VH-VL binders against b0r6t4. Designs and how they scored, part 5

Target 1, 212 residues: b0r6t4
Amino acid sequence: MARFGVDEAGKGPVLGSMFAAAVAGDPAAVPDGVADSKRLSADRRAELDDRVRASMRVGVAEVPVDRIDDPETDMNTLTVAAQADALGRVVADGMAGYVDAGDVNEQRFGRRVANRVAADVAVTAEHGADDEYDLVAAASIVAKVARDAHVDALAAAFDADIGSGYPSDSTTREFLAAYVREHGELPECARASWQTSRDALGAAEQSALDEF

## First folded at step 1 (VH-VL)

Design g2 (framework fv_ogalvibart)
Fold by ESMFold2-Fast, scan of step 1:
Structure g2 (fold): chain C 212 residues (1-212), chain A 119 residues (1-119), chain B 107 residues (1-107)
Amino acid sequence: as target 1 above (212 residues)
Amino acid sequence: QVQLVESGGGVVQPGRSLRLSCAASGFTFSSYGMHWVRQAPGKGLEWVAVISYDGSNKYYADSVTGRFTISRDNSKNTLYLQMNSLRAEDTAVYYCARHKWLRGAFDIWGQGTLVTVSS
Amino acid sequence: DIQMTQSPSTLSASVGDRVTITCRASQSISSWLAWFQQKPGKAPKLLIYKASSLESGVPSRFSGSGSGTEFTLTISSLQPDDFATYYCQQYNSYPWTFGQGTKVEIK
């Protein structure tokens, strides 16, 4: 019955954009391995992304850093907007499906996504929907592949190894610290509102104060 | 809109104490070092104190060392200056200021709060 | 402490004039110098940082130059809005120190 799944990738990184993806079609057409219990490598995600795109409708929406740092919005609202944008690219009136809830209140999140889509669709939002529904798992893969490509493009643009972009990645922290030390400001790809960005700026300022 | 707003100034007797506050809004306060700078009536600018982004490092002008204490509460986006053992020469408009990172160029200033120490 | 000396202490100028204010440090401060503008009853406003970098939103008629111990602030064509007191500040070494100020007055 369900004909679409929606998820996002990149809500937690300090570097780069967040992506949402929607996958629409027959759930039986979802490639094998999408819901595999093994952690997927980037290469495996890319293989599955190719297969999903060959058999299903796919929509992707990007939320750039300056939108994420906009104090007039919040991460829940941006996630709703991105999911609705991605979903709007693939749905038709009367379709129903599942989305991974980006809000504590699943019902509210689902209503907000549905209300932003021009087509008349039924959205059911659940936490961990990518663990339960093949179409959401497929959307998760697509969003992660879009994020992977974005990170690769940033690494090329900065001519540096930036790691995954996540605060937990030491390569990402090293890139951020080195950039701030050299330039005296955050790189354009850094989310300035993130604690990791504030820490990098503060560490450089602390080092300057310690010289005195 | 980026703003710093000082408060707590007033008329105080010599030897007494006063605490100044500086409320920050429109930027990530916890990411920046903060300064206090004063200006006596009709005179130039004098740097008073600095505090690092996390409050772990503090520096004071010799004229206020041992009498003034700078502090911050990042959860409240507020900078403080506790002024003890006030003297007539502490009479000034007190400004809080944000510095550009790496060094102390002051890019955003508050409107100032007047402290008058008189008998 | 690094002593900052500005010259002149006061200058009289007309709209359209080229105005130059000098700041001297008692020891080398590399390029760690800022220039500020202050109008009566107002807080200082940052014009130039790192000796020659123009702060965002500051008119291009303002420029800074120098390194080491000798620095200049230049206003290429003085406007009515530019009559104010100007301060240099070193931020190379603790404690941070300011020049005594230069008042730019209408002739």
Scores: ipSAE 0.000, ipTM 0.423, lowest interface PAE 16.5, mean pLDDT 87

Design g3 (framework fv_ogalvibart)
Fold by ESMFold2-Fast, scan of step 1:
Structure g3 (fold): chain C 212 residues (1-212), chain A 121 residues (1-121), chain B 107 residues (1-107)
Amino acid sequence: as target 1 above (212 residues)
Amino acid sequence: QVQLVESGGGVVQPGRSLRLSCAASGFTFSSYGMHWVRQAPGKGLEWVAVISYDGSNKYYADSVTGRFTISRDNSKNTLYLQMNSLRAEDTAVYYCAKRGYSGYRYYFDYWGQGTLVTVSS
Amino acid sequence: DIQMTQSPSTLSASVGDRVTITCRASQSISSWLAWFQQKPGKAPKLLIYKASSLESGVPSRFSGSGSGTEFTLTISSLQPDDFATYYCQQYNSYPWTFGQGTKVEIK
């Protein structure tokens, strides 16, 4: 009965937007290889994205940096909104499906997503839904490909190797530190509310104070 | 039906404290961010403070930072504004305002009737 | 902070007139702008959100347009109930800021 899957990518990076994607259609139409998406190269993921888009309905929603930094909201609420926006683009009344839970409380997360979709749909949220449901795995690939393209575009715009955008990536941390050192402010693509961004600014301020 | 009812306003002397409450009904209070907005007599609207749906994020206007504290009790469907070190310029009608949904952004879809705070000596 | 400036500050109009109020932002706010109506002694009432979306229950004579830095609120045929003060408000960036208000009064 399940006719859609929803997931997101880019919740944890210090650089750039996060994306949610929804895939709707017959689960039997999901391309082979989707279940192995976590071990796929970026190129293979892009190939599967193309196949998913050819056989299924796909919706994507972007949460830009300025929205992520808005103190009125939080990452869980933004994830709900993004998943609902993506799902609303592809779904019709009476459909049921699965979403990857972005909150510790699966039932609350699912209710919040369903309540933001205009169509009358039944949403079941589960942690690790992309491991269990092909439509959610397909949505995961679409969201990751959108994120990959976004990071590539940022690297080109800044004419720099920015890494993955994650705080754990030394290339990303080195890019932030170098940018703040040279310009005295965060790059536009940095999430200012992230601790990694605050640390980079603090280090530059301390260096300036040490000149006294 | 959505209702927001403010209370706690009154006349207070400069330097004292006052606590405002906003009782919410007709919607799932714990799912929405909430705001305080004020209006001095005969003047325009000024945003005061915001609190996220779960109380984890708060932001304040520079004019009240360090003096006012926004909080909420989701079990009681109630929003609060603790106002310390009150000044004559804090005299205003204080409105409780609810967040409306518009994609990734939010606006004020419902307002309470307001509660008047007068700071005078 | 983003400064919101309304024009005019006051306008005099007659029933049946077409009324236009403008709102300018000091920097781009995309479409993240709302319009409110306020009558003496009452709370503001939402008319328009996201620059051009009419709030449910608001009469169709009200419309909004614009994006970026310049926005307009139009009342196509002014009614007696429309004499009030109108405020624009940006919700693009904190702190959220309001225009100074436009008072629509009887000519």
Scores: ipSAE 0.000, ipTM 0.444, lowest interface PAE 15.8, mean pLDDT 87

Design g4 (framework fv_ogalvibart)
Fold by ESMFold2-Fast, scan of step 1:
Structure g4 (fold): chain C 212 residues (1-212), chain A 123 residues (1-123), chain B 107 residues (1-107)
Amino acid sequence: as target 1 above (212 residues)
Amino acid sequence: QVQLVESGGGVVQPGRSLRLSCAASGFTFSSYGMHWVRQAPGKGLEWVAVISYDGSNKYYADSVTGRFTISRDNSKNTLYLQMNSLRAEDTAVYYCARGKYSSRWYGDAFDIWGQGTLVTVSS
Amino acid sequence: DIQMTQSPSTLSASVGDRVTITCRASQSISSWLAWFQQKPGKAPKLLIYKASSLESGVPSRFSGSGSGTEFTLTISSLQPDDFATYYCQQYNSYPWTFGQGTKVEIK
């Protein structure tokens, strides 16, 4: 019987942390409406996050920008570590469950997560696990709500509209360009190893040279 | 200030294609999920499709799945609906609509609507 | 899919009347219901969201109530501008679905 689900949010943004979440408990206790977290409104997801936290054990792991930019690691390894950290907070020996695969090789990803958890657990990793398993869908909601709150907090801290934090978001690119133009460096929330960050620095440098 | 304007409607024969556009202004387009909703002449409202703020997720009504494609260009503040294999049943005024809150997914209640663009599929 | 059923389909009323429109969901949608007003030839206008929250700029004579499967839109004192078709919409889960509409006609 599956007793946990794990997922992550925020692997692709140029701004901010990524988050992993684990939800553990009786699958029957998962609140109604969790089944497709991607089709829910932001308000509905926040309500479901509260309900999940009230009825289930929840663990969240944050991977900060400095760790993401560490040249000694990679995104797959960070995702494994974050999922294992979140899962380790909510499990006991003998539990089994599902995780959303962050690697093209599902079996390898699952083994890596299990091997990093101190408790003896059985992990099955699948692509699209949040569409198939209610506990993973619940974990997806928790991770996305945590990421969303983080982005909102960054917007408040910088007193600016930073958009979603994704490179495809023009508001995110405009925030980044404006910040670099004004300060001559990336904001602390920017992932320096992302091409979008390097492009923003290069554009600002070229503009400064063109002022002559 | 906040506005949505549809264009691209017209008369088209069954089996043909048509592309609708929706130009957004007065808000941060890239932060909102966007929807297409249609209304057949003299009938009620029917939800058609949704696209997430970044274009990574798309969902369609069963009646249009496999024939319609929703897309967006955040750099141009524009939403699109590519309609292929059109049927007489697709005849409707098509509205683009914004979810009420700045949702990184799909939004919720539709607070801003375009004026609509008429699509007539006739033989 | 969640089916939304409105009652009545049409009603005739006079200026100053209290008008009540009901919307029923085939399964619980909590409070995730919106009410829209549509006048001939125009786009729908949001009146109420989250079952009972009045949208900014909407007159206070409009109110919404209900939760779960049974919802009501009330117009406390009908004005000439209120003769229109009204739609409920659930946004609890995909696919979003609308009621068939209620036409409020002058008596």
Scores: ipSAE 0.006, ipTM 0.460, lowest interface PAE 13.4, mean pLDDT 87

Design g5 (framework fv_ogalvibart)
Fold by ESMFold2-Fast, scan of step 1:
Structure g5 (fold): chain C 212 residues (1-212), chain A 121 residues (1-121), chain B 107 residues (1-107)
Amino acid sequence: as target 1 above (212 residues)
Amino acid sequence: QVQLVESGGGVVQPGRSLRLSCAASGFTFSSYGMHWVRQAPGKGLEWVAVISYDGSNKYYADSVTGRFTISRDNSKNTLYLQMNSLRAEDTAVYYCAKDEYSYGYDYFDYWGQGTLVTVSS
Amino acid sequence: DIQMTQSPSTLSASVGDRVTITCRASQSISSWLAWFQQKPGKAPKLLIYKASSLESGVPSRFSGSGSGTEFTLTISSLQPDDFATYYCQQYNSYPWTFGQGTKVEIK
């Protein structure tokens, strides 16, 4: 019987850390509504996160911006490491479970995660596992809530509305552009390797050149 | 060398308030979850509350929910427990404890020496 | 809430004895169990985490075993420093809960 689920949040944002989460326990103990996590508001996810933590074992791993920007690694490798770190905090020998695949090859991804966990565990990786398995859906909620809290903390630290942190969010793009215009550099929370960051730097430089 | 030092305990009348503090040193305080655990005289251990590394997540024992508030100031390496509407059954030594993990759902690797709270008329 | 029950509540032992303390959880907690030692007037001290992992600095005469609902703390050869109260604690889910304690006293 499957006893854990693992997922991540925050692969695509230009601002802030990525998080992985693992949830372990009896699948029957997973709160109602967890399977709808992708359709929930941040407040409802926070409430479900509270309920998950009250009934299940939870592990979280953070991948900071400087690790994401490291040219010696890649997003697939960072996702494997983060999922394995989160999972290692909640599992014991002999447990089996599901993880959301971060790689095109599901079997390869699952084996990489399992090999990085000290405990002897059976990992099955599947694309869209959070749509299929309640424990993975629960892990998805925990990871998203950790990401949401991180974004809120960044907004407070910069005393600004930074939006979601995603490139598609106009508030995020406006924050990034305004920061670069004012300071001449990216905010420390920005992923410098992202095209959005490069575009913001280039736009500010071109604007400065046009004024002279 | 990890150290946790509790303070703020004392004798207080029922219905009054006390604030406990726990001064942390020897580790990166802002990276770890913190707990309050109490022990009534001659009795066993009872978990009271937890706070995550950044203060975003908090949980309380049912016996103190609505009366106690856990908080932290990472700039001062200090954990707090605000205790309101105190009852005789809150009489205990209060320990702060460091979690091994940032969100506070792992084992307690270090404990302070405790501070005694006595609620009596 | 997960209820933790220890047995025995009290035991009398002599130096050199093998001491065994049992802890039972009301539902499965996998391996998410810690053991603490508390001496009179002192804070609890971590002995074992994750059911069987010995904390750094703890003597090898202490060992833990078990998974699911049944757990055991063993002291292979009791020393004078070991007369204390021992607590198990589950950290599988909130609220964290402790056993009632087992007092190991001198015979």
Scores: ipSAE 0.006, ipTM 0.461, lowest interface PAE 13.4, mean pLDDT 88

Design g6 (framework fv_ogalvibart)
Fold by ESMFold2-Fast, scan of step 1:
Structure g6 (fold): chain C 212 residues (1-212), chain A 121 residues (1-121), chain B 107 residues (1-107)
Amino acid sequence: as target 1 above (212 residues)
Amino acid sequence: QVQLVESGGGVVQPGRSLRLSCAASGFTFSSYGMHWVRQAPGKGLEWVAVISYDGSNKYYADSVTGRFTISRDNSKNTLYLQMNSLRAEDTAVYYCARDLYEWLSDAFDIWGQGTLVTVSS
Amino acid sequence: DIQMTQSPSTLSASVGDRVTITCRASQSISSWLAWFQQKPGKAPKLLIYKASSLESGVPSRFSGSGSGTEFTLTISSLQPDDFATYYCQQYNSYPWTFGQGTKVEIK
C-alpha cells in the first residue's frame, strides 16, 4: 500500500531556489481539497499545507541557485537529489509510494530516486502523479508553499516586486532588467544559466554600447 | 441572499431508499465543496459526506459508506444525497452545508434549514 | 477517528456571566477547529473557525483560543440570545468529527 508521495516546485523560474517535498502517512488521512491545489491562491495553499503537516510526516529539500547554475550537474539530477533528500526525511524500510516523474523515462527516474534514499523503499514514478495520487498532490502543495515563502522573502530582501520568478511573468522580467541596468550584474537570486538571465545581461550591455 | 434549501425528507420504512436535494442560490455553487451533516432527534451533530467543487473527490463517514452516495449537478446548482438500505439509526434532520472557502474543504459557513428523515416500521 | 470531547456537557449561567467551554481532541488537530451555536429547531451557525478567527457578523463577546489538542470558546458577557447548545468540530482530517455539545442554560 502506498505510504508516500513526492513532488517538486520551482523547476522553471529564472529567480530563486527549487524545492522538493515528501509526504508520508495513510492516504485516507490526506485532507480534502488537495486535488484543487492548482486553483488555489498562495494564502489558501498555505492553509492546506498546515493541515497536511498536522496529519502527515513532511520533508522538504531546497536546491539553491548556485547548485542549479553548477555546470557539473543538470536539472534532472538535481530534481532526483531533491526528491530523494525530502523522501529520506520521512520514510522507513519497506515503504512504497509514488513520485511525480521529472524525466521522460518514468522507470529510470523512480530508480534513481530510490537509489539515493538510505531506507529500502519502492518508488513508482509517473508523469502527472499529482493528478492521480493524493499523497503526491499533498507533496505538491507543500513544495509550492515552500517556494511561495522563498519568493516572498526574496521580494523583501530586494525591496522590490519580483513577480512569480517565472520568465513568462512581465513583473519578473522588469525586475531583472531594472536590476541589471542599475547594478551591472544579475541579482544573486537569478539563475545565471537561464536564457532569460543571459538576455537581460545582453540587453543592458547593448544599451551601454549604444551610448558611444 | 446566500441560501441552501433542502428537500426530499419524509417517512420511509427500513431497507428502502430516499434521495435528498439541496438547492443553492446567491453564490457560485461550482466553486465550493459541499457537505451533508445530520442530527438525530435530541442528539449531536454527525458529519455524513463531502463532495469537492467539481465532483471529483467524495468522502463518507464510516456509518454510511456503501449505502449513501453524494453527488452534485453544477448546471442546476443542486447537491444530492442518495440514501440506500435505510436503517432506524439514519433517522435525523439532514443539513447541507457549504465549505468556508472556494476550492478548499474546510469548516461550514452556510447551512440549510434541514430536512427530516424518519426511518420507521 | 479523532474523538472530540466537550466539557461541561451542560452549564447554568446568568446574563452578564463569563462562560468558558472546553473542547479536547484525541490527537493533535493544529488549529483546525470550528465552533458552532445551535438553537432549538434551527440550523447551526458558525461562530469561530481556525480555532480563533471570528466569523463575520458574530458579536465580539465570542472568542476562541487553543491549538493542538485543547481549545476553548469564551463568551465574555453572556446575553439572553446566547442561551443555546455549542459544538466544536475538527476539520483537520477525515472523517470530520464534532464534540457532543455543551448546553448553556439560564441559571
Scores: ipSAE 0.000, ipTM 0.445, lowest interface PAE 15.4, mean pLDDT 87

Design g7 (framework fv_ogalvibart)
Fold by ESMFold2-Fast, scan of step 1:
Structure g7 (fold): chain C 212 residues (1-212), chain A 120 residues (1-120), chain B 107 residues (1-107)
Amino acid sequence: as target 1 above (212 residues)
Amino acid sequence: QVQLVESGGGVVQPGRSLRLSCAASGFTFSSYGMHWVRQAPGKGLEWVAVISYDGSNKYYADSVTGRFTISRDNSKNTLYLQMNSLRAEDTAVYYCARDSEYYYEGMDVWGQGTLVTVSS
Amino acid sequence: DIQMTQSPSTLSASVGDRVTITCRASQSISSWLAWFQQKPGKAPKLLIYKASSLESGVPSRFSGSGSGTEFTLTISSLQPDDFATYYCQQYNSYPWTFGQGTKVEIK
């Protein structure tokens, strides 16, 4: 029987870290509401996260901005490493489970995750695994709650509304543009390799040139 | 300012199809989840469907599952509802409404509605 | 599906009255409940979200309370603009569901 699920949150934001989470235990012990409530408020996610942690083993791994921006690696490799690190915290030899596939080749992704875990585990990777498997849905919630807390901490540290951190969020774009305009550089929480970051730097340079 | 405008309603016979549109203006459409909510004449509100900001996630009410399809075109700031196999009980004013993608804060902006009448 | 039941279906009140509308969920929805106001021929307007959080621009005479399965909307001093139909809506799980509505009429 499948005994673990793994997923990640925060691959797409221009601000902050990415997180992976692993949840291990009896699938029957997964709290009610995990699979049924895919569009959750932050408070509802936090409540479910608390319930998951009360009844199951949970592991979390963080990928900081400087690792994301490292030209010697890529997002697929970082996702494999983060999922393997999270999973390694909760598993024992002989366990099997599902992970949300981070690249187009599901079987390759699953093999890469399994090979990075010290315990001997059987990993099945599938696209949209959080729609099919309660343990993966639980892991998705845990990863999103870790990301939510991280974004809240960043907002407090900068004493500013930074939005969700995603490029599509106008509050995030406004924060980034304002910071670059005032300081002449990206905030430390910004992923410099993202197009949104490069656009913000370019816009500020043009604005400064036009103003003077 | 912020505005949602529905169109495409009309009179159709049972078993036929109709496509509704919702044009958004005054806000960054691509940052918001969107809903369809309907109201039959003289009756209460019924939630119909939701679509995420990027179109990757969708949910439907049981009464319309398999018949209605929600979609969006972020380049045109437009939300759609494709209604197939229409039934008399689908007769209603259809509203589009915006919602937060990441954190539900309630449906805070609604269109004026468009009337769909399914009659034989 | 979670069924939402409002009580009363209709109430008559005078300006200045304290009005309370109740909403009951068929299973626990924690605090994931919103209240809407609708006037004839108009789209609904959000009043309260997360059971008790007042939407920006909504008068302070409106308040919400409750958790689990029992919720209330209170209008502390009814004004002429408050004669309308009120709906509760749960967003704990899909599909989202509304109560049948409570019509607040002039006495």
Scores: ipSAE 0.006, ipTM 0.447, lowest interface PAE 14.3, mean pLDDT 86

Design g8 (framework fv_ogalvibart)
Fold by ESMFold2-Fast, scan of step 1:
Structure g8 (fold): chain C 212 residues (1-212), chain A 122 residues (1-122), chain B 107 residues (1-107)
Amino acid sequence: as target 1 above (212 residues)
Amino acid sequence: QVQLVESGGGVVQPGRSLRLSCAASGFTFSSYGMHWVRQAPGKGLEWVAVISYDGSNKYYADSVTGRFTISRDNSKNTLYLQMNSLRAEDTAVYYCARVGYTYGSTWYFDLWGQGTLVTVSS
Amino acid sequence: DIQMTQSPSTLSASVGDRVTITCRASQSISSWLAWFQQKPGKAPKLLIYKASSLESGVPSRFSGSGSGTEFTLTISSLQPDDFATYYCQQYNSYPWTFGQGTKVEIK
């Protein structure tokens, strides 16, 4: 019987940390509504997170911006490490479960996660695992709630509406452009290796050149 | 026993420096963000500074920005607050406190130390 | 900065009374609110987090409710150990801010 699920949130944003979460326990204890949570509000997601934590073991791992921007690593490796770190907090030898695959090769991803966990566990990685397995859907909610709280804290720290942090969000792009225009550099919460960050810096440099 | 113990408080003259320490035991210190919170005599609570679980992110209250520095040594399970250019209004009991979620960067305080008194007086 | 205002600032009560303390945020903080108890000369103790979640080891007579900008802490049957100052704290946005405190004293 599968006894854990793992997923992450925040791989694609230009702002802030990525989070991985692991949920372990009886699949029958997963709260109702978790499997249908993809389009729920942040408040409803937070309610489900609370219910999951009341009935199951939960582990969370944060990957901060400076690790994401480290040229000696890549997003697949960071995702493996974060998932393994979160999973290692909640498992014991002999457990089996599912993780959401962060790599094109599902088997390779699963092997990499298992190899980084001190406990002897059986990991099955699948694309879209949060659609198939309630424990992975629960982990997805936990990771998203951690990411939501992080984004809220960043918005407060900068006293600005930063949007979702995603490149597709016009509020996020405008925040970056305004910050670079005022300060001459990216905010510390921005992933410098993202194209959106490079675009913001390039636009400011071009504007400075166009003044003369 | 899950515990936080502050030390380093005392009486100091305005303009001087003082370093506070907070020793953690009974939990995995490196998995938690940590805060400093202060309370002036007879007054309420005021948040001072926070540091993420790995030390990569730090935030400060406006009243102490540029004067105080938060840091941690995960190998020693110890949190620090370096206080420079001390003012009379910095007089308070200083508490270290743990973030309520593992690997969360900035949340509520689920565990508090007993506090250490800092008196800035001539 | 989000301003946290508690009411009342002081209340007098007897053992066995139902006590309600309110906390108002100057802007929405969703459910990101905690309640603390502080006795004279001691550190604050967490009672409730995420507006309504009871911290492990805290007596069931304590409960929290509310969302957005209006929150309440209720003590269903006041005990001698409950005479203390209570603080709310928002952790939705930096800088984190506390209410001014509500002192529950003997009537």
Scores: ipSAE 0.000, ipTM 0.431, lowest interface PAE 13.3, mean pLDDT 86

Design g9 (framework fv_ogalvibart)
Fold by ESMFold2-Fast, scan of step 1:
Structure g9 (fold): chain C 212 residues (1-212), chain A 120 residues (1-120), chain B 107 residues (1-107)
Amino acid sequence: as target 1 above (212 residues)
Amino acid sequence: QVQLVESGGGVVQPGRSLRLSCAASGFTFSSYGMHWVRQAPGKGLEWVAVIWYDGSNKYYADSVTGRFTISRDNSKNTLYLQMNSLRAEDTAVYYCARGGWLQSYYFDYWGQGTLVTVSS
Amino acid sequence: DIQMTQSPSTLSASVGDRVTITCRASQSISSWLAWFQQKPGKAPKLLIYKASSLESGVPSRFSGSGSGTEFTLTISSLQPDDFATYYCQQYNSYSYTFGQGTKVEIK
């Protein structure tokens, strides 16, 4: 019987950390509404996160911007490490469960995660595992709530509306452009290796040149 | 192992259209930005277009803007380049290149290329 | 567009020589520059990214340096396998642009 689920949030944003979360326990104890997490508001996700934490074991791992920008690693390796770190906080020998696959080869991804966990666990990795398994759906909510709290903290620290942090969010792009124009550099929360960050720097440099 | 295989090249008359495909394998295609880069016979490399990992953003070289359209089908691990209003100067070997995790940056893997000849 | 200019366009060298190729950007690109090697009839191969980071599997005789507008690729002791055309490429801003190439040929 599957006793854990693992997922991550925040792989695509230009701003801030990514998070992995693991949830361990009886699947029958997963709170109602968890399977609808993709359709939920931030407030509802926070409520469900609180309920999951009250009834299940929860582990969270953060991958900060400087590690994401490190040219000596890659995102598949970072995702494996984060999922393994989160899972290692909640499991015991002999447990089995599901993780959302971060690689085309599901079996290889699952093996890499399992090999990084000190406890002897059986990991089955599947694409879209959060749509199939309640424990992975619960982990998805926990990861998204951790990401939401992180973005809120960044907005407070910069005293600005930074949007979702995703490049597709116009508020995020406007925040980056305004910050670079004012300071001549990226905010510390920006992933410098992201093309969106380089675009913001290039646009500010071009605007300065165009004033002459 | 990472593999990129281009197809769809051939001889075409000026003003006509051609569609190139790039079949990707050995990595999580949906997690990488993808590029098209071309090289005219005996000349240097020219960047053509990029598409982000989820298809949300696309950018084009000025020389092809309005004529070429980049697209992807993540369910099929395939990248496309629709080339309209072809000109003699579009004659080149077209390479599919992996541009980096989620979005575009350096090209760490390249296909073998497919030759497009635009001749009258 | 950012213009990338390489020097020299062609160089003749012998095995064991130290080879230096320069790349200049028309405006600052920070460290967002890659170097590629291309052999006749083959696709380009990544050597260096982020100006100075050596790609996995690339021999340590290759090194990159520079930032802003001036960049250098160095081959410390040229080997027979290194006779090829080398390209720099900026990925700071769209449109991405390549240098015109430097052909390294045997003397």
Scores: ipSAE 0.006, ipTM 0.490, lowest interface PAE 12.4, mean pLDDT 87

